# Designs tried in a protein design chat: VH-VL binders against Integrator complex subunit 8-like protein. Part 18

Target 1, 198 residues: Integrator complex subunit 8-like protein, of Dictyostelium discoideum (Social amoeba) (q54vk3)
Amino acid sequence: MNKIFGVKIDSQQKKRQQSNKNLTVFNNGRYLIYIGDIHFDRKFHREALRYYLLGCGLETAFYSDPVKTSVTNSKYLTFLSRRIFDCFYFLRAPMQAIVVSQFFGNLNQTCLVSFKIIQEEYYQLDTNYFQYIWELPLLEILLTTFTKQKDLKKIYLINQIISNPIINENNHPDIRKNFIKNTKHNFWKAISSNYLLQ
Key: E = the ipSAE of ESMFold2; O = the ipSAE of OpenDDE; V2 = 0.75 times the mean of E and O plus 0.25 times the DockQ between their complexes.

## First folded at step 6 (VH-VL)

Design d1 (framework fv_refanezumab; at its last look DockQ between E and O 0.59; V2 from the best seeds 0.00; counts 0 for: pae E 5.7 > 2)
Fold by ESMFold2, look of step 7:
Structure d1 (fold): chain C 198 residues (1-198), chain A 121 residues (1-121), chain B 112 residues (1-112)
Amino acid sequence: as target 1 above (198 residues)
Amino acid sequence: QVQLVQSGSELKKPGASVKVSCKASGYTFTEYGMNWVRQAPGQGLEWMGWINTNTGYPTYADDFTGRFVFSLDTSVSTAYLQISSLKAEDTAVYYCAKDEWGYSYEGMDVWGQGTLVTVSS
Amino acid sequence: DIVMTQSPDSLAVSLGERATINCKSSQSVLYSDNNKNYLAWYQQKPGQPPKLLIYWASTRESGVPDRFSGSGSGTDFTLTISSLQAEDVAVYYCQQYYSFPTFGQGTKLEIK
């Protein structure tokens, strides 16, 4: 779906079409994302996730270029967010799935899906990923859930995040927008490190 | 010079209300949680709950939902405990105490001097 | 609801001797994610608010004399005062913060 650079390659989704080794194979993230889709369609969620992360990693110099990372978020990661969410969900990584739901571009859908996961999986949520939640309604769902469980440890963690003045919705909109942008970048860097370097 | 200074002792009739203040100084009020702890005469300590001093959102222990309300005035770095429909069993010393949030929790490290609330006819 | 039970209810110890106060929780306060015991010890002298002594079961709060030490894990914890001084006369409370905080019933420490 992306024609960046106009690179010509043979598609692996073309049935019975043989690869032509005379074609220039250009290493770009789009090719790896396509392979990820093939694995995803076959329900190979671990391999799909790895190819998605590797492809987006190549497009961003592994998140070392802020401009390329912002472009990759807009072009690939937001589009892929539902599939990456499914990968994390089926790989039993519910907190990572909740973080990715924030990329759906629809806060109501984000809250609906994440509320169901939180009610089912609260005991397994990896607290290392709490720092990547920027939507206040998700933080409130987490806080309410852990309050009902009387889990003071997680209540304190969520309150520390909520109390960050940078995410205060009453601040200048550019401050919040920059915070969200940086948080997205840091999240993709963290999960790429965790899921590609093993 | 971190300190919490509470309002003075109160003598109230059953059914009345009381509002205990807790003024913080010597630190950034909104960076630390504020706890409320009750100690009935001759009894031990009982955690009532705490309030997020940045958002004003309270969390109450089960026995303290309903008649007990935590609130803040961040402009004067003050936390409040309001008790409505006072009962004789509410006779106690009420403490405020600050703590840190998250994994850096090091306990309730600074306490107010306590406010005795006496409920008698 | 995690119930904290202290023993003994009161204790008399000679000056310069060791005092030992035990605290037992109704369930483990060791959190597997960070391997920490969510347990604190407080000292309360007559007419004063409680004072934090120990957190994380064994970490002394700043300014607390080194004669105070905490030990134990899971459900069984101990506060030890290695060389009792006159100023240590107080009621001592253990407190868990693994869930909503609860305190033990207190242990009154006196000098013999």
Scores: ipSAE 0.169, ipTM 0.674, lowest interface PAE 5.7, mean pLDDT 85
Fold by ESMFold2-Fast, scan of step 6:
Structure d1 (fold): chain C 198 residues (1-198), chain A 121 residues (1-121), chain B 112 residues (1-112)
Amino acid sequence: as target 1 above (198 residues)
Amino acid sequence: QVQLVQSGSELKKPGASVKVSCKASGYTFTEYGMNWVRQAPGQGLEWMGWINTNTGYPTYADDFTGRFVFSLDTSVSTAYLQISSLKAEDTAVYYCAKDEWGYSYEGMDVWGQGTLVTVSS
Amino acid sequence: DIVMTQSPDSLAVSLGERATINCKSSQSVLYSDNNKNYLAWYQQKPGQPPKLLIYWASTRESGVPDRFSGSGSGTDFTLTISSLQAEDVAVYYCQQYYSFPTFGQGTKLEIK
């Protein structure tokens, strides 16, 4: 038995095992996006969405908690937001698409695409997803549209959300940031439950 | 226990203003919306609008924009209806009414006794 | 606006007999997402505020006698009083809350 030689071999073996694990995770993520794009091009939007969501959820077992906090805060999720938005739009899930538009990193773009969707798909807006809207200008667009439509039930729902003091602009930045982070996490958890675990 | 009490009748001349109050008791004021409903003498009911008691944000029916203002004083659980530049056609009983399930509209379950506003020269 | 039309404008019914009041909306007040009809019925006695009788077209408000019942769906609704009592003399209003609330013109119920 050579102690120095044995320590070297053990270290190299552990290093190879860790490198292989890390490489597999990153390669699978890119592969899943690629597979998603293939399905998207074939107009299989639900399957495309599933692959895009799986690409984000690789840190966990496929069918347990697939969405981690790191996914909701990562530049990687921001990169996928447009593709996921398109999937929801073509699946006729306009409210989910509107929520995802908040991830674009450009509030003007968020408001423009959301305004068009709200006008085009008014009767398809699933009110269960209103709770995942945190951008005040977007809430104002919804309130204005519902007022013009005389939709009292939707006006009530939006007013409940707007009345949350955390959403108002005069809060400490860290409080608002943490609220948005939790809202994002809860949204992706709900979406994963509804679309991955079919 | 749950009750809405409105201010007394008003007699006003055209061009004057009036402010009707509606004081809530027996429930958490800010958890339920407040509606205003008008009834002209011998006529039916007309919804004027409602106010979010938590935010103070008002919503008006089309016929009640401009001269009509809904407001609140949450410290005393009171809603107000102000009518400016009064006209003879504003003569009516004005009711405040609470939503049944707060922000999940299921009808108006509790009503004030009504305030008669008479506008005459 | 959704226009609510009641029939008849007035109705005379003998004590103990059934009274039927109809209400028609200009468009459906049935919300497909929850399969509920956004329709209420109110009773108003002279000198009193309206009293909620029925909401969701057929759900009786707490404290309302079981002789009052609501039925119908979509655009056509009915309020029924199965055995008229003296205290039921009033004007009855239907109201939609699918959109900004609108009331029917009212039906005056009198004893024959």
Scores: ipSAE 0.165, ipTM 0.620, lowest interface PAE 4.6, mean pLDDT 82
Fold by OpenDDE, look of step 7:
Structure d1 (fold): chain C 198 residues (1-198), chain A 121 residues (1-121), chain B 112 residues (1-112)
Amino acid sequence: as target 1 above (198 residues)
Amino acid sequence: QVQLVQSGSELKKPGASVKVSCKASGYTFTEYGMNWVRQAPGQGLEWMGWINTNTGYPTYADDFTGRFVFSLDTSVSTAYLQISSLKAEDTAVYYCAKDEWGYSYEGMDVWGQGTLVTVSS
Amino acid sequence: DIVMTQSPDSLAVSLGERATINCKSSQSVLYSDNNKNYLAWYQQKPGQPPKLLIYWASTRESGVPDRFSGSGSGTDFTLTISSLQAEDVAVYYCQQYYSFPTFGQGTKLEIK
């Protein structure tokens, strides 16, 4: 989890977690994720998402160096990403879902599911989340779709992103890696703020 | 100084092809998109489309699909407009115009001097 | 496509007087996410290419004299020249770039 989300819960979020009686019993990120699963299975996607975000945040907070200290189960992380994706989808947050699809670990799958969403829901994609797209194929899909819709403002936004030298594959791998890491972190921070503080 | 210099006037017969060039100078060519705008004699301005000078990807307006092709030679900072199967109604002044990518879109701030293409039998 | 309609088609104004050109869009060109109007004004003198005057409905391009100003929001926009100068004789175009760019039909401004 730490590798995917890379976010720390801010002090306000921690205080809220401490005030929640259910969260006080098990101050364990894994437990919160489990609770998220329960809600998800019951089709309470908003609640599920909250617990997933809280759980991931705690796991990241507990491990100062997640790369060194935690054995990341890749299958589990992919599973969790998929559930978070579904939560956003069912909550009518398609652009957030598209961003999360980048965590699936399979570019083809990412493109396939995102393509469908983009084609069906292009008119309600929140442009504030465009900045969190780092996969070039996704940007191209978005560009194509908005071109078809003659939406110049969104075309321009996407072109700004796609033309960013930092995204260029010809850059040193470390530059791209750091950019992606920071982008991921900023994304999870943003969604945590939006969905946990409400 | 930022400038766009276009190729000279063209006289063509119906059915022929023409290629108009637009050479950019004074700025990084690949950092800004290039637009093409048509103006028939005594008429208004028509946006034809644009080309991403970084990726080379062209976008055409609906009325300018098929016979109109945008292309680039980035090595010489030049954009091209090719029109095939010319018609009399293609008689117009064609402008290249720079827009800004990577910053805020602020319209087309630098224009070429225009290229008159005349199609007559 | 968004249709832009200017009024009047032609205008004659005395030197030193105010010139006003109106532009209407068939739909709003105000983007809610950034609260910006995707509208520009261009000046075209005879035998010359268009020149950008105003963008974002009210922001002057660099080098444009202060006598030029843009106003409006949504679907109704206005270009104002506070004190007409001889060099201001031209055709003026509004342009939306909310979608694929479209221009007004132009307004010919002459000296009275």
Scores: ipSAE 0.263, ipTM 0.701, lowest interface PAE 1.9, mean pLDDT 87
ESMFold2 (binder alone), look of step 7: mean pLDDT 93; pTM 0.939

Design d2 (framework fv_refanezumab)
Fold by ESMFold2-Fast, scan of step 6:
Structure d2 (fold): chain C 198 residues (1-198), chain A 121 residues (1-121), chain B 112 residues (1-112)
Amino acid sequence: as target 1 above (198 residues)
Amino acid sequence: QVQLVQSGSELKKPGASVKVSCKASGYTFTEYYMNWVRQAPGQGLEWMGWINTNTGYPTYADDFTGRFVFSLDTSVSTAYLQISSLKAEDTAVYYCAKDEWGYSYEGMDVWGQGTLVTVSS
Amino acid sequence: DIVMTQSPDSLAVSLGERATINCKSSQSVLYSSNNKNYLAWYQQKPGQPPKLLIYWASTRESGVPDRFSGSGSGTDFTLTISSLQAEDVAVYYCQQYYSYPTFGQGTKLEIK
């Protein structure tokens, strides 16, 4: 790594030290997300993903306490979901990308991009992530595609998810809302385990 | 209705500075990159660089370091291009153009109308 | 930098006839992880900003007439206008977005 010296470099070192203090003392997860964007801009998708997950994890104590997420953080997380989606897509993890598309805040866009990915990347769809789909229109797209492909195993797996009474019943809104919150929490916990630690 | 509206034409003397604006509307400003593209009279398109509107982090093409500065004001959904120490060869139409860097990248799908900067003595 | 080279620099084609514009990249713009070519085509009419015609080498942008088509992969790409109309008089540019974006020098299309 090359080192350079001068007044401007000293200023940059001071900024770096202050940023490090903010990260450790003030839990500045947004700084890590900004670093992730720099890696993303350079097409270093694996590195970008790690920084995005670390940034989100610090804001939510590594997804152990999502209730403490701020309003500002929630709005930024909607935008961040598109970045994480792109990272998974370019890392050839299309099923993880499809799961992340549910966080876009626009179900129409979720269905549009997921439909395209399902057609393009059918044989890369990791069935371990089917359990993290909660949007019924998306489950219907998957079922229709698997039926057309005559993939009996994937049809069976999706039908098990659709048959969950919490997902397919006209239940009290709080029951469905709590189920979705738990599903989201479990997904990010699994992703953090798989992509941050290994 | 997605659109980019740029500031009006500028006539400057060599050595002066100019700041071109590009105001976005109809989409979430911080979800897309903003490109700057130069076109000298009778010449082709030349990519100058882009700015990540979420972070404010600019990337400049090799020929556009130093005198050229990309910045933004997210509160008014506006990107800026500043050119200092203007030279005659800076005479060109400057375009801003929106794109999405990632899976959904569909080229530079929305362009500003262009800002003519003329540098003459 | 990836250098984009178009051919010809200019061409004249009669109304109703086929126009073909070629674009070559100095290195492959095919991304192996998603099997997509990071190449776009733009149309610029006099006094107007460029208009996106095609992205991913062959995907037509919404609202673009079906007489416009893109083909090719890797380093060699073609824009075809199957039946030239008067409003198609313009300069056409290819652009790669595999790395930092770069444009071809442009091809001026005129009516014969």
Scores: ipSAE 0.014, ipTM 0.559, lowest interface PAE 7.9, mean pLDDT 82

Design d7 (framework fv_mosunetuzumab)
Fold by ESMFold2-Fast, scan of step 6:
Structure d7 (fold): chain C 198 residues (1-198), chain A 124 residues (1-124), chain B 112 residues (1-112)
Amino acid sequence: as target 1 above (198 residues)
Amino acid sequence: EVQLVQSGAEVKKPGASVKVSCKASGYTFTSYDIHWVRQAPGQGLEWIGWINPNSGYTKYNEKFKGRATLTADTSTSTAYLELSSLRSEDTAVYYCARVGYEWLTGYDYGMDVWGQGTLVTVSS
Amino acid sequence: DIVMTQSPDSLAVSLGERATINCKSSQSVLYSSDNKNYLAWYQQKPGQPPKLLIYWASTRESGVPDRFSGSGSGTDFTLTISSLQAEDVAVYYCQQYYDYPTFGQGTKVEIK
């Protein structure tokens, strides 16, 4: 009855408490990101990703707040997003990598790397992550590829995303901005759940 | 070093137009919205509009719609404000400012970097 | 448009004393989806552009001294300078960014 649910809630509380203790002990997200770079250089992509997620989580109140101190280092943030992209790619999570490519700040580069991944890893694209695509040109690349592959299910899913009025037409920049904020927040929380809390 | 550097002071006659530039450096120009704000001598701040340099999308304060035009050139990392049909009431310091969307979370956090201002004087 | 109203228009405070500036919005700037107040405070000294001090009503911008603090929620907001220094003489503006940006009329802070 409620005992299983209560035990599950307590387990999540214990994980949250342990996560908070670990973040408090280091109290420095940049240090954790630095440790992630050491693991990345050693080709320990899973450990690198975990440290990147922990460091970013510490600096963003678990992906709820922006990283204000990093605003002056936009080049570093771009390189960090490319490192996280590489982690997902080498961990054979191509759809997550495609989502992260939207963070590069250069839509042409996003489309170029995503097109390559879509062509090479078509059968590994996890449809649960389609909901985290907000860039229309990227949705068009996915749609074109799925049409060539005659994948009716994936065509349907992408068309549902494109049909969202917030994505396909916006006379109010705040509506689209808020949608993108929610999409980014939900993506990083889903990733943190899958890679840190599981 | 993150900077917004604006063009120099302008003196215009009533009925003319003026184009003010705002050159960005030290950050990825297309990742931040550029806002334009003016301040008449001894008065407060008045928002004119904003541009998304990546998409070219613009939004204007209704008071300036039809007279103000915001553009951005990504090849030079420069934003522009053009104001037409100038009147003496348009005499003001014009500022550009960026509003960032943190790449990880997407939240905006205010106008954190401002240009030095461009004085536009409208007189006969 | 959301109208921002500050009080007082001007304030004279002795060095080392507390300065308090109020800001009211004509409608709530609290966004229920993220529980954040989209309200910022700026400092402007003569001949200079505005400088961001506080965002999300209470979060201090990096490099801003801890004597500056913001509080409030919804429609009523306060900027507090706990111990006024000579360099704090300036005009202070509140600004909402819940909708298209609007500024308060400004509060001039002077030494008594």
Scores: ipSAE 0.006, ipTM 0.503, lowest interface PAE 10.8, mean pLDDT 81

Design d8 (from m14 with light chain S33D D99S Y100F; framework fv_mosunetuzumab)
Fold by ESMFold2-Fast, scan of step 6:
Structure d8 (fold): chain C 198 residues (1-198), chain A 126 residues (1-126), chain B 112 residues (1-112)
Amino acid sequence: as target 1 above (198 residues)
Amino acid sequence: EVQLVQSGAEVKKPGASVKVSCKASGYTFTSYDIHWVRQAPGQGLEWIGWINPNSGYTKYNEKFKGRATLTADTSTSTAYLELSSLRSEDTAVYYCARVGDYEWLTGYYDYGMDVWGQGTLVTVSS
Amino acid sequence: DIVMTQSPDSLAVSLGERATINCKSSQSVLYSDDNKNYLAWYQQKPGQPPKLLIYWASTRESGVPDRFSGSGSGTDFTLTISSLQAEDVAVYYCQQYYSFPTFGQGTKVEIK
């Protein structure tokens, strides 16, 4: 079936045709994301998050490869990042939500929503997720807030991150890009362990 | 259609400044870094610097540090290169080019200047 | 800075024959974390901007003909045009992006 009515099937269509033979729910990442949207619309944020993580994991070889072409539409990716952000926010996981805000592709929006969350949810900020912040303006917001709160432990932790030469953007740009890639991979693996394996 | 359209040719006196524009269309402007590269007549390619339009972050080739300024206006999807204290050796065609920013979910990127502006000839003569 | 050196400076090849261009970097552009070579190839025709042909040393840009291929790892890279066509007459540049971007001096490909 590689050529139908004179039309040659491209590699993406061929791959979709092959994957459509796998009708099991847990082997189709795109379908799992769709089920996540159904749960999200019904306000079942925990179930929505689980399906999003499973679907994204399948589409990225468990967060080790780029997203497959079937879900690489830029508008959809931005929408999905907001959905995952909302899931963490409504599940009272504010630090995870702040990490996900870095995925929005709009740094001003990242800073605005994060500043609000930091003010509202200060005592719920899980310090284990500080290691997944790479945007310097966001680190500065955290440092300023912790300094005003006189929170010596959190000041120390953020200063450790800021002191990383890769984070302060004075190194070769490609080293920073690879660092961010690895940070994203490690974040999604940690989240999957915490929300799928527990 | 994805394209980068640059401003027209400029003729400047030594010591003057020039500002070249690069208007993006057909894609999300903030999702791609913009690089600036120049080519003197009959010569090879020389990298000047890049800007991340989302953050405003810039990096410069040391040779141009202090003379080149890269900016971006997200409201008009336009990137700018300003070069000051012009010398005759700055006579060149100046190109803008885009490079993929991070893929949202995994941070994977395809590096390569895949779309280029048509070039802007800057002539510095007395 | 990483210095990129191409050879030869110019190459004359008959139509339908193989053209081979070499590129050497002053230090390795292979990143151990992702096992990728941060190396690209561009084609430039007179009066036109450069056109991306290859990235990650061997990945062909979409729309680039199959006759163009990239190979190599670390410090030694090759661009091959398996069967030279008239439209392939151009200057070819290698570029590293392991650090601050730098280009080779260019190789001019002409028909013999």
Scores: ipSAE 0.016, ipTM 0.535, lowest interface PAE 6.8, mean pLDDT 83

Design d9 (framework fv_mosunetuzumab)
Fold by ESMFold2-Fast, scan of step 6:
Structure d9 (fold): chain C 198 residues (1-198), chain A 124 residues (1-124), chain B 112 residues (1-112)
Amino acid sequence: as target 1 above (198 residues)
Amino acid sequence: EVQLVQSGAEVKKPGASVKVSCKASGYTFTSYDIHWVRQAPGQGLEWIGWINPNSGYTKYNEKFKGRATLTADTSTSTAYLELSSLRSEDTAVYYCARVDYQWLTSYYYGMDVWGQGTLVTVSS
Amino acid sequence: DIVMTQSPDSLAVSLGERATINCKSSQSVLYSSDNKNYLAWYQQKPGQPPKLLIYWASTRESGVPDRFSGSGSGTDFTLTISSLQAEDVAVYYCQQYYDYPTFGQGTKVEIK
């Protein structure tokens, strides 16, 4: 069932990604997330991630709309962010994991897990994902680590992000909100492209 | 039943401070932002600020910056508005309201559930 | 601040007739990346808190009767009550949440 079902969903997902104007939503995103949980529990992190991305994509019209599930289910969505984080961590995609840690809703926990990952996986930090970090304390952790490593290129990239005035709270509060929204949208689209498209 | 229940009416002198509470029930308190809005007698609605109970992050209307303080206690599912240096112009009904937020796509919704309001009267 | 201006300030409409309220923002409330207008409509009856009717300019809140509809994009928005009922007598407010939330001055809807 999983293989035939997965092939069908992949085909539908690819068609939708190729056409933003004529999106057909397959109303089983919750089921795909459930299948992801089964793979995750079996430690098949790559397959779990694929199902999570497909399910979330279907629930959000490819990250363009809010989640279709009821608001009372938002606690499950928060829990899901930790599972997606674990998938990236175990797949040795530490920079993607660090980005996802910003979704936890607990900035202290975000900083704690990210600090540990940055120390342990320094050489696996994909700079293409630096653009998806918006939390200032996390940027400061990255900058401190890159400064200790004397990594001039990474220092430069992080300083470009920190210098963005939108990240500073002195700006209109909703400008930051809209920036974060766009950053999240672009992150999930990039991840979906990298893990779902061939 | 989803509801926000506010504290009772307050009468204060100019220069005093007032602290209004807003107790949430029937939903996951940390999954929604809490906004504060006031309405002077016979007037329209004026936004004061919001708090994210999960992160403690706050945003304020510039008009109230330095006078309003928003806090939240997750153990009791209660949000608070404290307004200091009260003036007669602060006489109003103060409302709390919740706003949904979806972490995955950062969508914000309208203020779907409101408290019953707390009348604050500032008189000398 | 984004300034919200409603028209008219008051409106008298016969039962069963259409009521139309306009709302203008001083700048666009359309977020181009998600194509959503961050505009809401609220109904307030005397002695009660406001009640959400419409969000994202045209999406009806659950439990709101289908006679209420929102339309518009960018800076010009309309709330329509297709067939006014006695229970619809209230003050209606538009509100943007694209930036710091701001409300229109309100439109009082009465029966005549």
Scores: ipSAE 0.006, ipTM 0.544, lowest interface PAE 10.1, mean pLDDT 82

Design e10 (from t11 with light chain Y30S S31E G91Y D93S F96Y; framework fv_tocilizumab)
Fold by ESMFold2-Fast, scan of step 6:
Structure e10 (fold): chain C 198 residues (1-198), chain A 123 residues (1-123), chain B 107 residues (1-107)
Amino acid sequence: as target 1 above (198 residues)
Amino acid sequence: QVQLQESGPGLVRPSQTLSLTCTVSGYSISSGYYWSWVRQPPGRGLEWIGYIYHSGSTTYNPSLKSRVTMLRDTSKNQFSLRLSSVTAADTAVYYCARGYEDILTGYEYFDYWGQGSLVTVSS
Amino acid sequence: DIQMTQSPSSLSASVGDRVTITCRASQSISEYLNWYQQKPGKAPKLLIYAASSLESGVPSRFSGSGSGTDFTFTISSLQPEDIATYYCQQYYSTPYTFGQGTKVEIK
């Protein structure tokens, strides 16, 4: 089992192997999530994360979410988002955890857990993941914290994101919906590359 | 078993509003899914118009957005399409469809369709 | 908007033949592609979702493959009841868009 994830293969072999695994996800998704839970309960967060990513096909499942409120009514999606959030948090990837909190379907919960993480894990916030924050209240929390810390580089980076017209203007919901869908897709591609294909 | 059925006028004059209703049986439209409209001009392909989510939230095709309104009537288990300022280009068979999102995988598809209603825009 | 282009626009084949239809997206859509079958005068019917997953109750002779921009739909052994127009559809981004359709006829 574990050796399959540890094998180093070239990019084309990785793509074929990932494609074949994704192809079978629908037939065995719940079983793979169950295996992920076993690893999670044993504190094997990296293994748990890999099984969760394989089991639900996150590079497809979360990207297909057309409206955030639809995700709110999905008990399984909310549960999986929380488990994946916990995996990133315990793996000391707090910025990835903050990104995943946007999938909870409850913005108040997203802001509450993110605020706590930002305060506790300030020095572990990987700026490469700032680009995957789309919720304006989250961006405001980040900006406020960086301003208090006088972190000019992080202030600059967050302001570039906030200045995006799609995020900050009163644009039509469809434009924002498409932007968020693409942002989700790019995030899960990055996560799959960093945690599943390596 | 879930069934969808379109109803409404088959002829609409240019500049008027096209109005269609989809009656759903076997499932409550307020309990889940997305409820969508798709049209097909005679001899041509399919064009997605938009959907109304079971909560009442709507998303429309940007090309039609200024002319489209979708509403739901939960007491009659129906959802409707209004398309204003119609022209001959709006002549098509109009289908209502249920949009399914798989909870586990997130894959989306249309699993139930109405039989289609031909609407001709002509003076 | 994402444009979906199908090839060929029509084809004629014999019963038992292997039939292949292709669909190309104007940008990468990962595996967010569905295939529908539409018989004359009828609504479309889902055959394949997520590029390669067979819908429940659909015969195993139908299959799909591909990812990114290039997708293939195959009927391994054409049957008379398979005469229809086939459409690909992307759901990677709104507006959801369909290919122009491929009409399959028996010789």
Scores: ipSAE 0.000, ipTM 0.478, lowest interface PAE 13.0, mean pLDDT 81

